# VHH binders against Fructose-bisphosphate aldolase 1 (cfxA): the designs that were tried, part 1

Scores and structures below are computed, not measured.

Target 1, 359 residues: Fructose-bisphosphate aldolase 1 (cfxA), of Cereibacter sphaeroides (Rhodobacter sphaeroides) (p27995)
Amino acid sequence: MALITLRQLLDHAAERLQGYGVPAFNINNMEQGLAILAAARACDAPVIASRGARSYAGDIMLRHIVEALAEMYPQIPICLHQDHGNNEATCLSAIRHGFTSVMMDGSLQADMKTVASYDYNVDITRRVTDAAHWVGASVEGELGVLGSLEKGEAEAEDGSGAEGKLDHSQMLTDPDQAVEFVQATRVDALAIAMGTSHGAYKFSRKPDGEILAMRVIEEIHARLPATHLVMHGSSSVAARLQDLINAHGADMPQTYGVPVEEIERGIRHGVRKVNIDTDCRMALTGQFRKVAMESPKEFDARKFMIPAMKEMEALVRDRFERFGTAGNASKITVIPMDDMAKRYASGALDPAVATAKAA
Below, numbering starts at 1 at the first letter of every chain, in headers, positions and changes, except where a header shows other numbers; antibody chains are not in Kabat numbers.
F, E and O stand for the ipSAE by ESMFold2-Fast, ESMFold2 and OpenDDE, each averaged over both directions (binder to target, target to binder). V2 = 0.75 x the mean of E and O + 0.25 x the DockQ between their complexes.
[cut] stands for letters that were removed.
The coordinates of atoms that the task and the answers printed are left out; those that the model quotes come from them. Centres of patches stay.

## First folded at step 1 (VHH)

Design b1 (framework vhh_brivekimig_d4)
Fold by ESMFold2-Fast, scan of step 1:
Structure b1 (fold): chain B 359 residues (1-359), chain A 120 residues (1-120)
Amino acid sequence: as target 1 above (359 residues)
Amino acid sequence: EVQLVESGGGVVQPGGSLRLSCAASGFTFSSYAMSWVRQAPGKGPEWVSSISGSGGSTLYADSVKGRFTISRDNSKNTLYLQMNSLRPEDTALYYCAKDYELGWSAFDYSSQGTLVTVSS
């Protein structure tokens, strides 16, 4: 009956031939949860269920949604993940609520707006990681600040994120700092800044193949082969979904997200967790608008939600297939958190740092 | 199982145009990114262009940007490459590839390809 930890899931992803990535989907309501698990069942895919905006759907809501989903879909391993924790209390509260994985985002201060010092990030992330590992929960850290290389700005994700314009150097993770950070904190996964931003308005022009700092991804993975890399802000903002929204009375500007091809390339170079939120919101909104425009007599909210769930399910199935997540749920035997705690205590899950490349 | 069949190559003069097609079978076409890769005589393979499963995102190599257009028709399981303003340097065997499993550095393009020759 135990939910899967992030560390166990991503270790499995990394150990499979050619490796695979796992999308982490924000869940803000029951319909999103149902769409994700229907897709997971169809694809035989494990799931990372991420907490959405705390003010909208907090830890308690996601815990109960995931409990229901785990009962309905007992064959699917589900990682219950708390995204963007601002301090120790937030992360430990999530673990007390039954979360198997937390993110300590020490790249920002507790206000989730002010850029934090490196020393602050190391200290707070180390403290959370020590406590989480004592009880078998996994920890994702973040180094660098998420932003856009094109815009030089950061967007808040679910009420968190840097404010104002960022220096280009603040938008990219320093590989030397990444090694030092992981050695100091012992995090299971590391979110790296590679030029991505949150939200629907990522890029104003078509991608030119240079939108991700792939060399940074490659170098960090080569130096930290046992630490799983995480991409935040990884919605593609597909033209089809923009067209669906705009055909039904909206005025969303033409924009371009992170191409799925770039995400696939990242997965080949060590990315194991891919955070997706905006694409799912667009899928729901597009179908809500279509029903409203085409069926003006409809007042049953379920008649809006059912097509929206089907649109989202199709998107989620596509990402499970394209990231290589599909076909793997049946190959995983969940290790309970108490046993993961023993593995952490033994040193078996300690970070590995690669020496110089072989000639 | 997985089959990719390229067509549309030929001999054209510099400045000419060609449209390549790739007929795909044996997998759910709309679920996978597709790419065009070329190999010029005496050179290694070069990635040309990629398109997402939905068709919503496209990427191009700098050498072809503004001249080539990648597209797909998921109802027909067919990938296209519209090539305009062709140059002698575009002379190559062109392959379509399902790049999801191999990534950009090692495409699965075990098909025969289609030959494009740009010469006067």
Scores: ipSAE 0.000, ipTM 0.119, lowest interface PAE 20.9, mean pLDDT 79

Design b10 (framework vhh_brivekimig_d4)
Fold by ESMFold2-Fast, scan of step 1:
Structure b10 (fold): chain B 359 residues (1-359), chain A 122 residues (1-122)
Amino acid sequence: as target 1 above (359 residues)
Amino acid sequence: EVQLVESGGGVVQPGGSLRLSCAASGFTVSSNYMSWVRQAPGKGPEWVSSISGSGGSTLYADSVKGRFTISRDNSKNTLYLQMNSLRPEDTALYYCARVYTYSGDTYEFDYSSQGTLVTVSS
């Protein structure tokens, strides 16, 4: 089957009763891809296969892994996505190599460390979006500074110089700014600072903060009904997986993720793409370590990786079910990129701006 | 040097009106989502209303919707809350607050102010 664009996939997700979310799983190797697609087949779920900005697999390697998976699992729509593109060259390289979707992360400059201005973000995201849409590829943009935080920076207190802008970018997204950004750039999907109920500083949360954050997200969704919201850094970092890793010779410090219940809440409020990476790496590594410790005479790498893939497959299945992705693959007919390009050119996929209801 | 100074509170009869003001210094209100939060005696803080930096988005708690109007004047770096049809249950210390997240995964109200007391009594 042909690879699906992000826009078509998330439009389908939004148009279903209650809507559903689609997980975007990072793929760094063959084993992760096999685990994800086995789960997708079992759940009848479409999926986003994502290349992270720091993925050593590269865009060429991931493209060929995903093409092989698409041949093995022709019934599953797969979106091939470049996450956190740092500039035009990275995004266009991914498209040239067969990716159907890219993220232009203009919240940071090309070094992925220096906070960018709003005008820089608009300009670079618009240029990438224009080029991508001409060939039928979808684009995700970002408001705020989620790059370093999303990558699991444990000690990110790294800059009094950037502190003011980081604090500002972590504030609730202004719905007017979100509307302006989407109108200017025409992105298909938007990552915003959503706020969650926990982290290392969960005790600092005020009782009404979550309600306010959700109402803001609801307003952004209502005002941008054709633009899909994205949650970054959405691994749950379950205690069971931390315990699995640490029981078998590792020393992973205790860390907290986003509970799946919070992600489900976001999906009820217009989130359609959910980025997950760390959970999958933990599942794989935990089982690999377990086999190594329990079977010290085993030297067949397959005996290490098969249980790892099963652990990851179980996690991926759970996310497909909990996000409502399950049961939808068979209901999607993939539109080729050339036809998506014609739809973009016609204006049929242009951002829609609606007046929020007076609730 | 971030300062928020509330004013406009007082004693008013049920059904009356009051207009609260919040003068901000040390930061630009147009860059921030601003909120009004109240705390009744012996109760925890309750979110009342919020307004986006541009003023184009306003949100209200169900208990005050239709009675209260939040607004801002970015040229004066000032936030307002127009309170109409006041009820005894609106009696509280009212704080203006900057919506802020410092953990990257939670939102919090910054109540770095003295508040202004609103008493609704017959």
Scores: ipSAE 0.012, ipTM 0.521, lowest interface PAE 7.4, mean pLDDT 80

Design b11 (framework vhh_brivekimig_d4)
Fold by ESMFold2-Fast, scan of step 1:
Structure b11 (fold): chain B 359 residues (1-359), chain A 124 residues (1-124)
Amino acid sequence: as target 1 above (359 residues)
Amino acid sequence: EVQLVESGGGVVQPGGSLRLSCAASGFTFSSYSMSWVRQAPGKGPEWVSSISWSGGRTLYADSVKGRFTISRDNSKNTLYLQMNSLRPEDTALYYCAKGSPDWLEYLKSGFDYSSQGTLVTVSS
């Protein structure tokens, strides 16, 4: 019945040497929630249900949808997470309305377009983390600018000018800065730039060699063993899904995402939360379009949404299995937020810092 | 309650071998990573080796890499440490611990170890 915090969930994921990753799926409506939880039940998998920055459902509506799902699927630990909070008000509103986890994205200013200073990021993230921990909620922070590129286009709409250009150093998280940031903010999880900073149009051709900066993942994980690493923009944009959507009236250009094998490597090197949005949107929309094209006289929304939910459920099941999330829901006993607040207050959940391991 | 019982220690000459065992009970052994930690006389605890819940991944401290092999038998709830090419500096009390240093700091947050331990003495 109770929703799980991100910290407890990812601590469980990390307690095994190999570890496992937990996918964070965006939920905008009831149908997506039903598909995700049906998959979670089938796989015995815990799950992170994320509210995206532009969710039209709002935090109140999504809390009640997820609460209903928790009642329907009582064996599945569900973390309700606010993705890309732009300021304290957004994060605290989500917590006030029952979210168990928030992301304070201080890598951008409150306009979610202008790159923020390191000091701004530390200050705002620390303030949110202090307040969230007082009530037992978990906090994800971000270093390296990636949130604005997550949707398969720049958040600023544009393709962008020379002044908005990100250089390579802004696209990869500095391990020394990550250690300092986590010590200063005490975040439970850290989104790092590791080579995947943009959404659906990640690659124009099939990538050669190593895609993720495994050395960066390994170094940050080794130096921050109690802080969980988060991978944004982790859709694979499979050819099958592109074919599904384009065969039924869409015009999506050929693209390549992050191969699931590379995400699996990231998980073996310390990644615990994997954000997936684009793949789910393609699965749902592709099937919706298929029914519309093949059955032009159909007007019952259920006839569109039921096949869409089945397509999304199949995708979600695959990710639970591939990330090692499957089989773990039954092994978790949810700790309520009030008790997590006591654990934070005791210092038991404070960041741990270790010396860097030899290369 | 987590119970860990270490055995297999003893006195051995430099270059010799020993196999340590740890019998685990009170938790679902197959669901947790396991570690070996040692404490030499007059020194603090030192992490030696860890193995994932499935046995699919192992980690070793640089001081023992290539000489020690960690393994587990989930059907018997038992953890093992095969120690080869033993050196005088390997002399210590060896403790079995629940958890891993991958994200857990041993003896503080992720390790439930027996106060018993098993003594390994390497001397001529």
Scores: ipSAE 0.000, ipTM 0.147, lowest interface PAE 15.2, mean pLDDT 79

Design b2 (framework vhh_brivekimig_d4)
Fold by ESMFold2-Fast, scan of step 1:
Structure b2 (fold): chain B 359 residues (1-359), chain A 120 residues (1-120)
Amino acid sequence: as target 1 above (359 residues)
Amino acid sequence: EVQLVESGGGVVQPGGSLRLSCAASGFTFSDYYMSWVRQAPGKGPEWVSSISSSGSTILYADSVKGRFTISRDNSKNTLYLQMNSLRPEDTALYYCARDLSYGFEPFDYSSQGTLVTVSS
């Protein structure tokens, strides 16, 4: 069965009244895939299956896991996405192996640690985007600095160095740069920095102070109405899950989470892809550790995996419902990559730039 | 419409006790994990405690462990937090929150929370 491109999926999300968001879940093994797709079927939700920067499985393995899931769940559109590609070779290898979407993360150099210049980011992202669009694959780019949040640690080594000691102005994506970047690179989606990796610019339903990060989202969306915005590091990192894992012999470092309410606000203002990884890892690991500690005679891995999959399935189902993804899978007819390539070539998918005022 | 109505807050001296209650409506209370979350003036929300749907699994933040006790009455759709040995740093607005089986949902800010002030 055909996998969906990110551009087609997020265009559908944006075209619905009020729009909806689509969670991108990292898949590292069969059990995670089964949990995600069981939830997707239950919710009638399309899904983005991501190979993360920390994935040890490799492109080929994840391609085959996702193909098997697509055969088992033919009614669910699945986007197979390479997250945080560090260079052209990584992105093009993913496409060669059957991925329908890639992220070129030019905000960092190929080492994925050293902050890159704006010009470097534009050049490398443009090269990847051109090549990907020739074959119908979608491209996500990134502007701004996310710090250490993607590592599942708020105070990781590179987050506690000079790079992690950023002020508020360094953590926000500049709307003028965002417009220029999208015009230059023609990316389908843009990951933006909103100041959520540190204690600055916290969203809430009724904030006491300024909500500058949300206004940045609003301005970028108003000026780039056809470019889909992406939130990275969007696990809530619920204290309950962290306590569950640590109560059973772990010592997990503190991480800063994004309240689901803040993600919902972002979706109302043009966020269409929401990356979630840490919450799923915590759900699995918490249950593995709990079974091990409470049932010391248990050696059947399935007795660890089944509660873990149920915990993850419940989390995934909640995110499909809260992001508005639920109910949409049955409304999508997948366009093959060859046809997406023709649409890119025709100019039908070109970036749109507006001079609209931000709210 | 999901509604969570907190009560039982007030002013107490250090070392004192308070019992908070949360009346839930608009959903099947017995199907959900429930949590207490607090927000001190000028700070972000801090998770305090969670309890499973049946009451068999209970978790506490290290800062309140041994001093606070979470409980629930599914027949009355009510969540409780018994707070003992209160300290000035426990001063906060306390919110009741609904969890799904895996985690925490954000505050329902349509409910105002209940204020706990610990001062001499």
Scores: ipSAE 0.000, ipTM 0.115, lowest interface PAE 19.1, mean pLDDT 79

Design b3 (framework vhh_brivekimig_d4)
Fold by ESMFold2-Fast, scan of step 1:
Structure b3 (fold): chain B 359 residues (1-359), chain A 121 residues (1-121)
Amino acid sequence: as target 1 above (359 residues)
Amino acid sequence: EVQLVESGGGVVQPGGSLRLSCAASGFTFSSYWMSWVRQAPGKGPEWVSSISYSGGSTLYADSVKGRFTISRDNSKNTLYLQMNSLRPEDTALYYCAKDRYSGLFEYFDYSSQGTLVTVSS
């Protein structure tokens, strides 16, 4: 089986001389899975296949789709990941159904909208981590809440995320709190709230060229060298895809994403998992609209889905190349979950805390 | 209404020290990153230092590292900047800034007054 745990995959990413990042793509249907794995095969890239908390596919359906993809593409390590688990029941259900990795999002309450206390987050994340590690599954935690530094607005992905405007303490992760959180919960990966630099830092003159969000990433990585950092909300929302959508009868409002160059910078500073959903949805929707407008007599859904898969495959290939994921699948030998469970039990995968700060 | 009132500026000789204070009111001080920004005569704003909401993390511009120390007292809603080994190039109007989610290098409405620091031989 080609299913890999998140911890093994991201440890491999970190161990390469310069390090690389791995994109985590949301999969809602068979066609997205086919596009992702075609790209992975072409690039020799491992991949994280994510189910969102409110994905209509469900954990059972997605498990079967990913198992079929793993059988079709046995050379590609695939991490099957439950994104934004809202409670223990959701996370444990995913593990029971064959997921190799879960995210316990204790930054929000079980409704996935109401901001939770720090103590709630620590308690629930630790309980999920203990249970997951017992069977060899990896755990991603989250500290802080996704939002935009420029607008102070909450950003929701795949039906998860705080609603309304956020205060500043919810927008950026405190490095001291991150260290305490990881020591208490023993999570394998940590999603941090770093805001976005796209439109976030406006000035009429050249400052002393430092972005606060990047300094927070550097500080957390320096102090938690064995914990993998995760970027959520990492779609670039390319002008090309917005133009594709709007040229074919849509009226998508102007949106701002994270430049790929900024994601590359994050990867140099310890980001190992990069969550992408919006870009894939835009690629599919753009081609659906193009076929509908240019071929109004077309009724064959395959004539819509094939160009959509090709557009998405091209985007996924670009991300594998730019994140440094390409060329690494063939270098990974998947460790079964039972053996990962033994490694967790031995303490070999425990968090490391350094007193040094980022330069 | 958000208010930030800076104090502690003055004239000092090269190598001297000054401690700036910023009294904050009208918002939950302990929930925000706070920054110091300066503007030298005839130049644009320059970010100097930032501190996390808890005080556990501090960031400094390369020009002031090792000489300046940012701190805060959340019980008093006060931000501080301890400036040591002052140089003529540190001469500027210093602003206390509440992060508006838009950037540490911008002049913020809530810190319009500033406090003048002049380093002269």
Scores: ipSAE 0.000, ipTM 0.158, lowest interface PAE 17.9, mean pLDDT 79

Design b4 (framework vhh_brivekimig_d4)
Fold by ESMFold2-Fast, scan of step 1:
Structure b4 (fold): chain B 359 residues (1-359), chain A 122 residues (1-122)
Amino acid sequence: as target 1 above (359 residues)
Amino acid sequence: EVQLVESGGGVVQPGGSLRLSCAASGFTFSRYAMSWVRQAPGKGPEWVSSISGSGDSTLYADSVKGRFTISRDNSKNTLYLQMNSLRPEDTALYYCAKGPEYLSYWDTFDYSSQGTLVTVSS
């Protein structure tokens, strides 16, 4: 009956050069939960079940879905995570409703549109982290303006991100700022800018050489060995899924995501949590549309949703395998939140700062 | 008021060297990553190199890796780009750019960097 905290799960994932990544899949309904846990069981994989900022499944509903899944799949550690919490009330509400992990997204103001100052981000993230740690819940923070990369229809459900004049710009996260932020806030995990950058006027394209700027990822990881790095917006938006949707009566705009190969590189260099939402929504929608078009007399919703769940299950299984998550669930003994609270209180989970640079 | 003043550009023969400087003022220089960006005639802007606030981390575009070295002197609020083995294709206007706190502003932001011209004559 106990769900795993993000900190315990990602600590297990971080085993030096053999470390693995854990996908965080958004759950909006029962069918997505069933698909994810069927895949997790098949792969012996732990998983992060995430509530998106604008998910229509409220925190109470998702808590009960995940608790039911935990009963059905008792061998699978499940982390129940609130993504993109916009203020203290949202984060603490999630914890009160049984979530084991929250993200305080202080990179944006509470409206989830206006870019926040660094000082605002530090202050609000520290307050949430203190409160969460008192009860054993983990906290993810964010540096940079990752939301400026938000894509219209492909990422509309999350409803977060900078809008207006930044032209989807994102700067590389400064390792010095990352160290200062983590020391100030004591977050368990940190989302960092991935290196896609178009500055106003003169700084107009992403850094050359690598999508994820691997040197910066390695440097931050080396200097913050106890803090886990997070990739947001990590759907690959595969051409196959776009084609599946559009071949069956849709007109989805062409969209590009992060290649799975680049996510694998990030994991080899210190990324431990990988957020995926759009790919799962596309998998469900594509199969639902296919059944509707190929079987125009079908009226049983189950005949639409069962193939959709199978498509999503296949996608989720692929990500567990490629991220190295597979085979690890059976190796984890879940520590309940009350015991995690004692570990936080003892200082055993405090941020560590190393002066050594990435080798 | 953020101000960035580039200098050190000029005309140089292929295989030659130049060192660019950027004098920064109006912000706590040591707290921000800094970058060099260039724009060649008839081409769009191209990122060249970046350095962290402490100077401990550096990144380079593949086109300049091994030839250019980015560095900074935080006591003098100055960013440098040492350019060696220059090629005609390095001819461009070079701009100094301030790092991530740039994204914290929503009012009109234009650091008004004037750039410094580097011409590699063949």
Scores: ipSAE 0.000, ipTM 0.258, lowest interface PAE 15.5, mean pLDDT 79

Design b5 (framework vhh_brivekimig_d4)
Fold by ESMFold2-Fast, scan of step 1:
Structure b5 (fold): chain B 359 residues (1-359), chain A 122 residues (1-122)
Amino acid sequence: as target 1 above (359 residues)
Amino acid sequence: EVQLVESGGGVVQPGGSLRLSCAASGFTFDDYAMSWVRQAPGKGPEWVSSISWSGGSILYADSVKGRFTISRDNSKNTLYLQMNSLRPEDTALYYCARKGYSLYRSTPFDYSSQGTLVTVSS
């Protein structure tokens, strides 16, 4: 099966009754890819395979891993996505390498740490979007800087992201600015700041009540019905996985992520793409540590990686089921990028803006 | 448990002014668009005004435009309606209502059961 664009996948997600969310999982090695696609097949779920800002596996390696997975699992639509592109060159190189979707993260300057101006973000995102759409690739933009409302700070995950303390106004995306941004850039998807942060150390104490600003999600979704909302930093940092890691020689501080119930609420209010990385890394590391401590004579990396893949597969299956992704792969017929390019050129995929309603 | 408690009603002469307040509790007030709805004697409910969660967007019924001002104080969980140039036809029970997360979606209103009475007469 051909790789699917982000726009086609999320349009399908939005059209299905109450809508469903699609997880975007980082793939850094063969084992992660195998675990993700085994889970996708078991659940009949489409999936987004992401290359993070860090180049641990490299873009060439990820392209070939995903191509191999597409051959092994031809029934599963896979979106190959470049996360957190820092400039036009990075985004366009990903597309030239066979990626069907890119993120232009203009909320930060090219160093991926310094907060950018709104005008910089609009200009660079619009240029990438124009070029990507000419060849049928989808574009995700970002408005607002991802940060924790509890801490007032942003944490860099996967080697990029704002560092230091953020103003309260930087922690939540302004809905009026989001409407203007999407009209100016024509992005297919928008990552919004709604109270989440990256990394394992998201919250120092168990969250009391709701973490996400549902009003921001709901208002932006209602005002931009053709643009798909994206949650970054959506790992739950489950106590079970922390316990698995710490029982086997680690010293991970007690930390809380975004509850899956909160992500489910976000999906009901308009979220369609959910980025998950930390939970998968914890699942792999926990099992690796367990084998190392329980079997000190073991030297075959496969004996560490097989249980790790099983742990990650179980986690990925749970997310497909809870986000409503499960059961949808068989319902999708992939549209090639050349045909997506024609749809963009026709205006059929242009942004839509809703007006305020009294009743 | 959602609680909306209106106050500030009373008897006023035509051309006079009143300020209504609504104290909200039992939910995250700044997550919701809020509205004022009134019911005149012998008539059904009539929408008066709505305000977004941030206070940045405001809508008024044609009958009250230029005379009434809706506002909110999210730090105090309180909704206000400043009523100026009152007319006999403004006589009604005024209800505070929770609209939903967004002013930009058609959603039903959740009203207070009590309301506050405004009587405009000489």
Scores: ipSAE 0.116, ipTM 0.618, lowest interface PAE 5.3, mean pLDDT 84

Design b6 (framework vhh_brivekimig_d4)
Fold by ESMFold2-Fast, scan of step 1:
Structure b6 (fold): chain B 359 residues (1-359), chain A 123 residues (1-123)
Amino acid sequence: as target 1 above (359 residues)
Amino acid sequence: EVQLVESGGGVVQPGGSLRLSCAASGFTFSSYGMSWVRQAPGKGPEWVSSISYSGSNTLYADSVKGRFTISRDNSKNTLYLQMNSLRPEDTALYYCATESYFGLPRDEYFDYSSQGTLVTVSS
């Protein structure tokens, strides 16, 4: 019934042969939670339930939804995670309300739009990490700015995203800086900029080659073998879901996301947490629109929500299987946060820095 | 218009068998999990069994596990409950219902839309 911390979950993922990835799905309502946990049960998969920066379900409501889900699905370890915390107050409020993991996004200033200095990021992330670790909660940091390929509604979804034009070099995380950052902050997980962007507007052209900067992923993982790498903006924006939406009265522009095959490659090279939000929103919206168009006299919200949950559950099951998350829930024994706090205090969970890759 | 029509009930002796059917119309049957719920005389409703939308997952109340089998035919929009080794305690009005949750059948989440079918286990 206890929620799992991000550090324990991703340590387990990394300990397996070749490692596996764990998807982090945004939950904004009861129906999304039910779809995700039904899929998790079917796949024997642990899961990260994430609150986005602009989630209209506040941290108190989401905590209670996830606690109910944990009671209903006691065999599934659930990590309750606050995504894109903009300052200490936001992160600590989430922990106070029962979250087991937080992200301190110091790559942007508290407005979540203006690019922050490296020193600002180190200072604020260190402060949050120290406080979180005192009570056993895990911390994800971010280094390198996740720029938007096209400015628009994608940035509005989470209330975060760099504004203005970014130089190409600002979009990729520097491995030397990543090592310094992790040593200084002691974060459990690090989101790195590897060519992804938030929301639906990732690419205007279908990818025909390497999308992610795999060299960056491989180098950082090799140098920080105990720090778990995080992919943001990992929705695939499948043509099928775009077609479902547009066939039923919408006008979504044709866009392309990150192919699942590229995410699988990232997982092979050290990615452990994969953030997915846009794909789930598209699955829900597509079915809502289909019911509305095909059944114009329907007024029962449940008749919209149930097909939407089915569509989302299928997508979530696919990601658990493809990321290697499936089959692992039954292999995990949850460590309570108070015991994780003792492990942090002992230095057992401190970052490791390697000078060379294994031969 | 959503309709659920149960049939197959009757009077049977202890140890006997019955097969209940639920004919569904007015909605996309293959998109919903389905349940059987029963209400004994003078008692509240009790969940009996559930089946996922695809038919690949089934759940049973401890009181009927090993004796009852739930199944569905999505091509015919029909839900079934095969009841074997019936006991006097199984006497109840049986309802089929759509589930509000995928993968978690609970009696508090059922929507009753039918008159039910009566099963009486006695001599």
Scores: ipSAE 0.000, ipTM 0.116, lowest interface PAE 20.6, mean pLDDT 79

